# Miniprotein binders against Mucin-6 (MUC6), part 44

Target 1, 185 residues: Mucin-6 (MUC6), of Homo sapiens (Human) (q6w4x9r395to579)
Amino acid sequence: GHCSLEGGSFVTTFDARPYRFHGTCTYILLQSPQLPEDGALMAVYDKSGVSHSETSLVAVVYLSRQDKIVISQDEVVTNNGEAKWLPYKTRNITVFRQTSTHLQMATSFGLELVVQLRPIFQAYVTVGPQFRGQTRGLCGNFNGDTTDDFTTSMGIAEGTASLFVDSWRAGNCPAALERETDPCS
Short names: E, the ipSAE of ESMFold2; O, the ipSAE of OpenDDE; V2, 0.75 times the mean of E and O plus 0.25 times the DockQ between their complexes.

## First folded at step 8 (miniprotein)

Design ln8 (from zn48 with V14L F58L R77Y; at its last look DockQ between E and O 0.81; V2 from the best seeds 0.63)
Fold by OpenDDE base, look of step 8:
Structure ln8 (fold): chain B 185 residues (1-185), chain A 83 residues (1-83)
Amino acid sequence: as target 1 above (185 residues)
Amino acid sequence: SDIEERLEREIELLEKWLEELEERAKKGGISEDVKKLIEEARELVERAKEALERGDLLEAAVLLIRAFLLLRRAARYLAEEEE
């Protein structure tokens, strides 16, 4: 399954459902029992302009009981608030520079993350087949059905992205705004 | 717990960084944007501490991540302004 965060406010789920939102929160991208140590992948969005519709992805975070890895738009990879030199390796996670503009987080448990640092900060999440039907968050449920991708944290399928996205907020933030998706990144 | 200890260490680190940046920001010619970033980061750290006290570890972690990012940005901007 491939999930993408592109163009600052566009998301394509594992089931290939595209949608757009504007928010300035941290959101759960991926939770799954397949992630060890209660791991979760999160996306940090912030205001990029004066308008409420001017928001962008500024960081991707993997958080578990054992690890905290932050990949930011400033090309900083940190664990526990400290910058780490690349390649950075934990017990089952490795972060390294893939290209001059891309970082990669590789794991031993079937999660891969590629982050484009420039010109636009974008992220690409890949999960193995063992994750099928066992994912939740903004990346969807990876069950091959796009119609139920907007399942909230409470297990309710929404018809629109706004309530779906808001349900996956981590922390107190303003409500997200929904807008039509442009397939062009 | 291990998570709580990690968060506590991060708070300490960010507080030290805040102090450093606040001192640097006292200089003349520093933009209000930088000062605002630092102030916002401080608020987030305080909120994180409160969250931690409540046992809301996720909230604390999220707030600290955001604080870190703000401070990183502040530091970058500050470096540019000091040149």
Scores: ipSAE 0.439, ipTM 0.761, lowest interface PAE 1.2, mean pLDDT 90
Fold by ESMFold2, look of step 8:
Structure ln8 (fold): chain B 185 residues (1-185), chain A 83 residues (1-83)
Amino acid sequence: as target 1 above (185 residues)
Amino acid sequence: SDIEERLEREIELLEKWLEELEERAKKGGISEDVKKLIEEARELVERAKEALERGDLLEAAVLLIRAFLLLRRAARYLAEEEE
């Protein structure tokens, strides 16, 4: 299964459902019982330099009870707040530089993350078949159908991307109110 | 737990970095935009400490990520201004 974060604001789910959103928050991209140690993949979005209403991806985070790996837009990789030289290995995760413009996080548990650093910061998530029907978050539920990919954190299928995305915020960030109170540039 | 200890370590690292940048801001000569980034990062670290004390590990982790990213931005702006 493939999920992508492209163009600063576009998402394509594991079931190939595209959508777009803007917000200044951290979002749950992927949760699954297939990720060890209660792992989750998260995406951080912040205002882009083009307009006040547009946001773009600024970091991708893998968080578990063992690790907090941050891959930031400025090409720094940390685990638990400490900057790391690449290649960087833990028991089940390896982060390495594929090219001058791409980093990869490979794992023993079927998750792969490829990050394009330039010309724009983009992320590509690949999960093995064991994840089928067992994912939650902005990447959808990976059940082979697109009709319920907008399932919220409460388990409710929504008809709009905005309600779906808002439900997957991590932390206390009122991005919807920020958009409502900043109506133009 | 091990994750609580690691979050405490991250707080220590960010506080040391903040102290260095705050002393630089006190001397002046940096932009108001950079000062605001440093101030926001400090507030996020303080909120992360409170979240950690109450056991909200996800909130603490997310707040520290945001603080880290703000300090990275502040450092980039400072490097550009010094050129």
Scores: ipSAE 0.696, ipTM 0.861, lowest interface PAE 1.1, mean pLDDT 85
ESMFold2 (binder alone), look of step 8: mean pLDDT 84; pTM 0.828

Design lt3 (from zt4 with E18L R21E K28E L82I; at its last look DockQ between E and O 0.44; V2 from the best seeds 0.00; counts 0 for: pae E 2.4 > 1.5)
Fold by ESMFold2, look of step 8:
Structure lt3 (fold): chain B 185 residues (1-185), chain A 98 residues (1-98)
Amino acid sequence: as target 1 above (185 residues)
Amino acid sequence: GSAEEIRKLVEEAKKHLLEAERLFEEAERLAEEGNLEEAERLLKESVKHLDEAIRLLKEAARLAGDLRLTRELLFLYIELAILIYRVRELEEEIEREE
């Protein structure tokens, strides 16, 4: 399955459901029992322009009991707040520079993350078939059915992207806004 | 000047973040030992420090006046979000065991 986070705060779920949101928080992108050590993938959004509706992805975080990997436009930071030279390797994760503009996090457990650093910070998540029906978060539930991809952290299928995205917020932040005319509303 | 005010707010937020992390780590140890009541008490105290750190960083961001977070503010915000996430996960674990 493939999930993407692209400019203008556009998201496409593992089941190919597109939506857009306007938030400046950290969100749970992917949780699954297939990720070792209670692993999760998180996405960080920030204001990108003068309008309240201009938000963009600024970092992606992989977090587990063993690992903390923060990928931002300028650096990769791990467990001790220490910036790392690439390639960075653990027992089951490798982060490396594919090109001058792209980084990849490859894993032994079926997760792949590709991050475009420039000209716009974007992220592309790929999960193996073992993840089918076993994901939750902004990337949806990967069950082959787009009608319930907006399942909240409370387990409720919602009809609007804003309620869905807000439910996956990590930490204290304003509720996400949804532009009236975007392709996801 | 405002740069010095921002630096002071960030420094204070870092102190609260460090204390919140210390309290969380002790709460995690107590929960592993089965002392769930004391673990939950320390988690509540950790949340108080997280709330104060968030308040201070929001003020620092307001005073910065830029359209994007600076690198330092961004990473502090990310560290806060991570710790909030871990605190919530531990609270849920404690509730399941009770």
Scores: ipSAE 0.588, ipTM 0.775, lowest interface PAE 1.4, mean pLDDT 82
Fold by OpenDDE base, look of step 8:
Structure lt3 (fold): chain B 185 residues (1-185), chain A 98 residues (1-98)
Amino acid sequence: as target 1 above (185 residues)
Amino acid sequence: GSAEEIRKLVEEAKKHLLEAERLFEEAERLAEEGNLEEAERLLKESVKHLDEAIRLLKEAARLAGDLRLTRELLFLYIELAILIYRVRELEEEIEREE
């Protein structure tokens, strides 16, 4: 399954459903029992321009009981809050520079993350077949059905992205920023 | 004046975040030991500190007058979000065990 976060506000789920939203929060991108140690992938969005509709991805976070890895445009921060020299390696995760503009997080448990740093901060998530039907978050549920990708954290299927996206908020949103979804998504 | 005020708010927010983290870690330990009642109490205390940290950072951001978060503020917001997430996950776990 391939999930992409592109163009600042566009998401394509594992089931290949595209949608758009404008948010300035931290969201759960991927939860799955297939991720070890209660692992989760998060996406951090912020305002990128003067308009309230100008929002963009600014960081991705992998969090588990053992690891905290923050990938931003400028640096990679780990458990101790310090920027790390690449490649960075833990027990089952390696973060390294793939190209001059791309970082990669490789894992031993079927999760791959590629992050484009410039000119636009974008992220690409790949999960193995063992994740089928066992994912939740903004990347969807990876069950081959696009119609139920907007399932909220409470297990309710939504018709639009707004309530879906909001349900996966980790709990940190600047009050001064507006959140919008594309009704055509 | 404004810069100093912002710095003060950020530092105070950091203190609340650290306290929230401490309380969470203790709650997690207690939950693992089966002391769910005390764990829940500590989680509530942790949330109070988190809320205060968020309030302070929002105020700092307002004073800064920039809609785009600075590096420091961004990472603090991320840390807060992570901790909020962890607290919620632990709360749900405790609820399932009750």
Scores: ipSAE 0.625, ipTM 0.833, lowest interface PAE 0.7, mean pLDDT 91
ESMFold2 (binder alone), look of step 8: mean pLDDT 81; pTM 0.801
ESMFold2, look of step 11: ipSAE 0.441; ipTM 0.713
ESMFold2 (binder alone), look of step 11: mean pLDDT 81; pTM 0.802
OpenDDE base, look of step 11: ipSAE 0.624; ipTM 0.829

Design lt4 (from zt4 with K14Y R21E E40L S46A K58E R62E; at its last look DockQ between E and O 0.53; V2 from the best seeds 0.00; counts 0 for: pae E 2.2 > 1.5)
Fold by ESMFold2, look of step 8:
Formats: structure tokens, sequence, C-alpha cells
Structure lt4 (fold): chain B 185 residues (1-185), chain A 98 residues (1-98)
């Protein structure tokens, strides 16, 4: 299954449902029992211009009980907060520079993340078939049906991307990341 | 100046983050021992520290306009968001068991 986070804050779910949102927060992309040690993949968005509709991906985070990997443009930071040389490797995860413009996180548990650093920061999430029907978050539930991909963190299918995306915020967002008071984020 | 003020706010926010981490780890131990009421109490206290750390981050970010300072604040924000996520997950787990 493939989920993408592309410029203009466009998302395409594992079930190929496209949507766009306006947000400046950290959001849960993917949770699944297939991710070891309570693993989750998260996306961080910030404003990229003067309007709230100009938001962009600025980081992708993988978090579990054993691993904390923050990937931003040209920088990978782990548990101790220091930038790491690539390739970075744990028992189950390898992060490496795939090309001059792309960085890849490969795992032993069926998750792959490819990050395009330039010309704009974008992310491409791939999960193996074992994840089918077992995902939640901004990438949807991977059940082959687009009609319930906007399922909130409370398990309610919503009709709008805005309510769906807001339900997947990881916590309260600082006003500076929002930059303008905006009830839609 | 503003740079000194920003550094002080960030340092204070990190103190709250550290205390919230301590409370979270203690709540985990209590939950494993079956003391669920006290575990939830500590998690709620951890949330108070996390809320204060976020408020301090907001204040520091308002003082900062430089992309360099924005990077520093972004990583502090990410640390806070990750712990909030873990605290909420544990709270939900404990409440399901009851």
Amino acid sequence: as target 1 above (185 residues)
Amino acid sequence: GSAEEIRKLVEEAYKHLEEAERLFEEAKRLAEEGNLEEALRLLKEAVKHLDEAIRLLEEAAELAGDLRLTRELLFLYIELALLIYRVRELEEEIEREE
C-alpha cells in the first residue's frame, strides 16, 4: 500500500483517496499493530508563506519504544537530539541517502519511507500487505474502500478532510507554528 | 536581549518536559503494579507540565523570527508532541482496563 504527502499539503491514502488540508501541527500518519514497540509514523507541517493555505511538510517522525527518528530537510535527529551521519542503522531500521535529493528509511517490519528533500519536501510511505485493514491515521485504514478513509481517532467516519485531519493532531499546537489564529487547523 | 529571553524560555520548557518524562515513567511503573488510580493521577500531572512547556515554547516562538531559532523550537515542539502522544496512549490503555 502507498500513501503520499505532496506539495500544497496534498495527501493520497493507502486506498488512493486524495485530499488536501490546511494545518500547522504534528499529525499521526500511520498507526498499526504491525509496527513493533508501539510504533507510529508522524508528519509535521508548518506555514510556508503568508497565508494559512500555504502549508508544507517540514519533518517526518518515526516513534516507538526503541526508536525516535526525526527526518527533516538534510537532517536526521535521533533520541539524543544530535544530528546523525548517514547511513544510520538500528537493529530493524536503516536510514540512508538514496540520491542527492532523496532519503530513505527501510525497515524489517514492512514499512518503507522515502523523503524527497528538493525541490520541495515530500514523503512517500509504503507498507506491505500485512498492514491491510490494520492502519489508522492520515494515510487511512487500508481496507480497499475509500468511503471510510476519513475515519477519526475516535473511530467516526467524517465527510470532510478538515475534521478528519484535526482529529489526528498529536497534541496542542503552538501558536507560532500556526502563525495565525485559525480554527481550521 | 531577546536571544537571552528565548534561551531562558526554552530552558524552562525543557525543565517541564523532563519532569513530565519522570512522571510518565513513574506512571508506567504504577500501572504495571496495578495501581491504576495513582498512575492516572501522575499522567494528569504530566499533562500539566506538558501544557506549560507548550506555552513557554509559544512565547519563545513569538520572540523569535529567525529560521535558525525556528529549527530549535521545532525540535523542542516535536519532543513535546511525542511525549503528549505517549501519555495519552497510556491513559487510554489504563481506562480500557477499567
Scores: ipSAE 0.410, ipTM 0.689, lowest interface PAE 2.2, mean pLDDT 82
Fold by OpenDDE base, look of step 8:
Structure lt4 (fold): chain B 185 residues (1-185), chain A 98 residues (1-98)
Amino acid sequence: as target 1 above (185 residues)
Amino acid sequence: GSAEEIRKLVEEAYKHLEEAERLFEEAKRLAEEGNLEEALRLLKEAVKHLDEAIRLLEEAAELAGDLRLTRELLFLYIELALLIYRVRELEEEIEREE
């Protein structure tokens, strides 16, 4: 399954459903029992302009009971809050520079993350087949059905992206604005 | 003037974050010991500290006047969000056991 966060406000789920939202919050991107140690992938959005529609991805965070990795445009920060020299390696996670503009987080448990740093901060999430039907968050549920991707944290299927996205907020933030638009259009 | 004020707000926010972290860890321990009621109480208290930290951060961000959060403010925001997430997860876990 492939999930993409592109263009500052566009998301394509594991089931290939595209949608757009504008929010300035930290959101749960991926939860799954297949992630060890209660692991979760999160996306941090912030304002990028003067209007409410000018929002962009500014960081990706992997959080577990043992690891905290923050990938931002400028640096990679780990558990101790310090920027790390790459490659950075833990027990089952490695963060390294893939290209001059791309970082990669590789894991031993079927999660891969590629982050484009410039010119636009974008993220690409890949999960193995063992994750099928066992994911939740902004990337959807990876069950091959696009119609139920907007399932909230409470297990309710929503018809609009705004309520769906808001349900996956990690912190207290303003309500997200939605626009269902194909990012490829 | 404004820089000093921002600094003070950030420092105060960190104090609340630290207290919330302390309370969370204690709550987690208590939950593991089966003292769910006290664990929940501490988590509620942690949330209050987190809310205050967020308020202070927002005030600092407003004073900064930047389109995007500075590095320090951004990472503080992230830390707060992550702890809120952990608190909620633990609360839900405890509630499922009740």
Scores: ipSAE 0.300, ipTM 0.669, lowest interface PAE 1.7, mean pLDDT 89
ESMFold2 (binder alone), look of step 8: mean pLDDT 80; pTM 0.787

Design lt6 (from zt4 with E18L R21E K58E E89L; at its last look DockQ between E and O 0.59; V2 from the best seeds 0.00; counts 0 for: pae E 1.8 > 1.5)
Fold by ESMFold2, look of step 8:
Structure lt6 (fold): chain B 185 residues (1-185), chain A 98 residues (1-98)
Amino acid sequence: as target 1 above (185 residues)
Amino acid sequence: GSAEEIRKLVEEAKKHLLEAERLFEEAKRLAEEGNLEEAERLLKESVKHLDEAIRLLEEAARLAGDLRLTRELLFLYIELALLIYRVRLLEEEIEREE
């Protein structure tokens, strides 16, 4: 399955459902029992344009009980707060430069993340077939049906991207980082 | 200047984040041992430090204009968000167990 985070705040789910949102928080992209050590993939968004409603991806995070890997738009890769030279390898994870403009995080547990650093910070998430029907978050539930991809953290299928996205906030948003947003997603 | 003030705010926020992380790790250990009352007490103390770090981040972000202007501000925001997320998960786990 393939999930993408492109342009301003455009998302395409594992079931190919496209949507856009405007928000300035950290969001859960992917949770699954297939990720070891309570792993989760998260996305960080901030204001990106002259309008208060324009937001874009500024970092992607892989967090588990063992790993805390941050890939940020300033092209720095950290683990547990320490900058790392690439290629960077743990037991289950390797982060390396795929091209001059792309980084890749490859894993032994069926998750792959490709991050485009330039010209626009974008992310592409790939999961193996073992994840089918076992994902939650902004990338959807990967059940082969787009009608319930907007399932909230409470398990409620919503008709709008805005309510769905808001339910997947992972942490608090400081007030100065919270901005008036365009109601359209 | 603004850069010096931003660095001061970030340094102060990091001190609170470090203490919040220490308290969270101890609370996690206590919860794994079944000492849920003390784990809750430490988590509440951790949250107090997180609240102060949030206030300091808010002020630093206001001076910087957005996260893109300083690496330290973005790093602090990310670390703070991740710890808040982990605290919430542990609070939920403790609540399920009493």
Scores: ipSAE 0.492, ipTM 0.741, lowest interface PAE 1.8, mean pLDDT 82
Fold by OpenDDE base, look of step 8:
Structure lt6 (fold): chain B 185 residues (1-185), chain A 98 residues (1-98)
Amino acid sequence: as target 1 above (185 residues)
Amino acid sequence: GSAEEIRKLVEEAKKHLLEAERLFEEAKRLAEEGNLEEAERLLKESVKHLDEAIRLLEEAARLAGDLRLTRELLFLYIELALLIYRVRLLEEEIEREE
């Protein structure tokens, strides 16, 4: 399964459903029992322009009971909050520079992450077949059915992306910012 | 004046974050020991500190006149979000055990 975060506010789910949203929060991209130590992949969005509709991905975070890895445009920060020299390796995760503009997070448990740093910060998530039907979050449920990808954290299937995306907020969102979805999504 | 005020807000937010984290870790230990009632109490306190940290951060951002977060504010924001997520997970775990 392949999930992509592109163009600042566009998401394509594991089931290949594209949608757009504007938000300035931290969202759960991928939650699955297949991720060890209660692992989760998250996306951080922020304002990228003067308009409230100009939002973009600014960081990707992998969080588990054992690891915290923040990949941003400028640096990689780990558990101690300090930037690390690459390659960075833990028990089952390796972060390394793939190209001059791309970083990769490789794991031993079937999760791969490629991050394009420039000119646009973008992320590409790949999961193994063992994740089929066992994923939750903005990347969808990886069951081959696009019609139920907008399932909220409470298990409710939504017809539009707005309530779906909001349900997967990990934490706070600035109240002053508008959160909207593309009506064509 | 404004810069100093922003700095103070950020520092205060960090203090609340640290306290929230402390309370969370203690709650987690208590939950593991089966003391769910006390764990829940501490989680509620943790959330209060988190809410205050968020409020302070938002105020700092407002004073800065730009909602685009600086590096420091961004990472603080992320840390807050991650801790909120962990708190929610633990709350759900406790609920399942009740």
Scores: ipSAE 0.453, ipTM 0.758, lowest interface PAE 1.0, mean pLDDT 90
ESMFold2 (binder alone), look of step 8: mean pLDDT 82; pTM 0.813

## First folded at step 9 (miniprotein)

Design q1
Fold by ESMFold2-Fast, scan of step 9:
Structure q1 (fold): chain B 185 residues (1-185), chain A 107 residues (1-107)
Amino acid sequence: as target 1 above (185 residues)
Amino acid sequence: SLEEEVRELIERAEELIREAEKLGDPIEVRLLREIVLLLKWLAELAERAKKGGISEDVKKLIAEALLLVARAAEALERGDLFEAAVLLIRAWLKLRRAARRLAEEEE
């Protein structure tokens, strides 16, 4: 399965449902029992002067009990707040420069992440078949049915993206609806 | 003042590090050490900002980072390690943006 975060504010779920949102928060992109040590993939969005949208992807995060790997648009890779030289290797994760403009995070547990650094920061998530029907977050539930791709953190299927996205916020940020009330975006 | 707020947070975090080391929680210790590192870097950036031109954008980023660090410390006191870890990610990103902007202004 493939999930993509493109053009600053566009997301395509594992079941190929596209949507767009505005937000300035950290969002849970992928949670699954298949991720070891309570692992989660997260996306950080903030205001950007160069993106197609007012808000854009600025970092992708893998957080578990052992690791807090942050890959950000300034091309810095950190783990637990410390900057790392590439290639960077842990027991189950390797981060390396795939091309002059792309970084890859390879894992032993069926998750792959490719990050485009330039010209626009974008991310591509690939999961193995063991994740089928066992994912939750902004990338959807990977069950082959797009009608329930907007399933919130509380297990409710929404018809629109805004409440879905808002339910996957992490870390003390404003709701997307509050953001949308700003007359100047 | 900013200097006094940063000093107080560093002292609070160092006290929590000593307590967490006695309890043997490696994740809490790691996050608290990260808080101390962030606050020391924040203090350094604030000093640099005083010597060069002072941008409102840089001041805002530093203030936002400080607030996130303070909230992370509060989350750790409540035992919410996940919330603390997530808050610190955004604090680091804001401080790196402040450092980059400050470096551009100093050229």
Scores: ipSAE 0.637, ipTM 0.809, lowest interface PAE 1.3, mean pLDDT 83
Fold by OpenDDE base, second read of step 10:
Structure q1 (fold): chain B 185 residues (1-185), chain A 107 residues (1-107)
Amino acid sequence: as target 1 above (185 residues)
Amino acid sequence: SLEEEVRELIERAEELIREAEKLGDPIEVRLLREIVLLLKWLAELAERAKKGGISEDVKKLIAEALLLVARAAEALERGDLFEAAVLLIRAWLKLRRAARRLAEEEE
């Protein structure tokens, strides 16, 4: 399964459902029993301009009971809150520079993350087949059905992206705004 | 004032650390220590910002970071370690941004 966060506000689920939103919260991208130690992949969005519609992805975070990895545009921060020289290695996770503009987080448990740093901060999530039907969050449920991708954290299928996205926010933030999907973003 | 609020939060965090250590919860202790570190950093940035010529954006970032740290502390008191961790990450990002901008403005 491949999930992408592109253009600052465009998301494509594991089931290949595209949608767009504007938000300034931290959202759960991926949560699954297949992730060890209650792990979760999250996306941090913030304002990139003066208007409410000017939002962008500013960081991707992997958080578990054992690990904290924050990938931002300028640096990678780990459990100690310190910027680390790459490659960074832990028990099951390796973060390294893939190219001059791309970082990669590789894991032993079937999660791969590629982050494009420039010119636009974007993220690409790949999960193994063992994750089928066992994922939740903004990347969807990876069951081959696009019609139920907007399932909220409470297990309710929503018809709009805004309500879906809001259900996966971590923290109290303003409501997400929905926009038309632009596949060219 | 900001200084007073920071001081109060530090004291609160230190008290919680003592309690958490007694209970043997290493995750909570780590998060609380992180709170203390962020608050100290925040105080430092705030002091630098008082020297004048600092943009409102930097001040706003500092204020937002403080709010997030405060919320994180509340989350910890509720036993929600996950929420606390998430809030602290966001706070850290804001402070990093503030620090970078402040450095640019001081040049």
Scores: ipSAE 0.601, ipTM 0.844, lowest interface PAE 0.8, mean pLDDT 90
ESMFold2 (binder alone), alone request of step 10: mean pLDDT 79; pTM 0.774

Design q7 (from q1 with V36A A63L L67E)
Fold by OpenDDE base, second read of step 10:
Structure q7 (fold): chain B 185 residues (1-185), chain A 107 residues (1-107)
Amino acid sequence: as target 1 above (185 residues)
Amino acid sequence: SLEEEVRELIERAEELIREAEKLGDPIEVRLLREIALLLKWLAELAERAKKGGISEDVKKLILEALELVARAAEALERGDLFEAAVLLIRAWLKLRRAARRLAEEEE
């Protein structure tokens, strides 16, 4: 399964359902029992301009009971809250520079992350077949059915992206907006 | 003053870290250390701002970061380690942004 976060506000689920939102919170992209130590992949969005529609992805975070990895545009931060030189390696996670503009997080448990740093901060999530039907979050449930991808954290299927996205927020923040704006904003 | 308050918070955080280490909860200790670190950064930024002045944007970011740290501490007190961690990450990002902007303003 492949999930993408592109253009600052576009998401494509594991089941290939595209949608758009504008938010300035931290959202859960992926939770699964297949992730060790209660692991979760999250996306941090923030304002990139003055309007509500000017939002962008600013960081991707993997967080578990054992590991914290924050990939931002300029730095990779780990458990100690300090920027680390790459490659960074834990027992089951490796973060390294793939290209001049791309970072990769490789894991031993079937999660792969590629982050494009420039010119636009974008993220690409890949999970193995063992994750099928066992994922939740903004990346969907990976069950081959696009119609139920907007399942909230409470297990309710929503018809719109805004309520779906809001249900996966981690912490207090403004409600997500589903507005058609210039993707380049 | 804000600076004095931050210093006191740092001292308190360090004390809590020592106590937490005795209790043997590695996650809590880690999060407390992060809090202490962020507070130290806040103090440093405040000092820089005092010397060179601070824009409203930078001030806002610093205050937002401080609020997030405070909320993280409250989350820890409630035993919500996940929320605390998430809040601290957001705080860190805010401070980094503040630092960058401040540096630009100083140029």
Scores: ipSAE 0.633, ipTM 0.854, lowest interface PAE 0.8, mean pLDDT 90
Fold by ESMFold2-Fast, scan of step 9:
Structure q7 (fold): chain B 185 residues (1-185), chain A 107 residues (1-107)
Amino acid sequence: as target 1 above (185 residues)
Amino acid sequence: SLEEEVRELIERAEELIREAEKLGDPIEVRLLREIALLLKWLAELAERAKKGGISEDVKKLILEALELVARAAEALERGDLFEAAVLLIRAWLKLRRAARRLAEEEE
């Protein structure tokens, strides 16, 4: 399955349901029992001005008990806060420059990530068939049915993207939520 | 002041690191050391900014990074390792943006 984060704040789920949102938080893209050591794939959105939208993708993160790999739009790759030279290899993960404008994170557990650095920061997530019906997050549940792709972190299928997206925020984002409810500046 | 807030957070982080090292929780120790690194870099950027003056954009990024680090420390005090790890991601990103912008202003 394929999930994409494109054009600032457009997302296409593993079941090919497209949607758009605006937010300035860290969001859970993918959680699954198939990810080792309580692993999760996450996306960071912030105001960048590059994508002609209010918010855009600024980093993609793989977080587990062992690793905190951050690939950011400034082309820096870190693990647990330390900058890494590419290619960077761990037991199960390799991050390398695929082209002059693309980085790839390859794993031994059926997850692949390709990040476009220029001209617009974008991400593409590929998962193997073992993930079918076993994913949660912004990329959907990968069960072959688009009608329940907006399943919130509480397990409720929503008809609109707004509540779905908000349920997958990580790090509580009090300042971002407050800014979102403030009158237009 | 910013310098006083950073100093207080560094002192709190150092105490928490000492306590966590005695308990042997490797993930907590790793996150606390990451907090200490962020606070030391924040202190360096605050000193650089003080000497040369700073734009409001750089000041805002530094203050937002400091707030995220403080929230991460609070999360660790509650035992919420996941929240702490997530908050530190945004703190690093804001601090890197502040450093780049400050470097551009100094050119």
Scores: ipSAE 0.704, ipTM 0.832, lowest interface PAE 1.0, mean pLDDT 83
ESMFold2 (binder alone), alone request of step 10: mean pLDDT 75; pTM 0.713

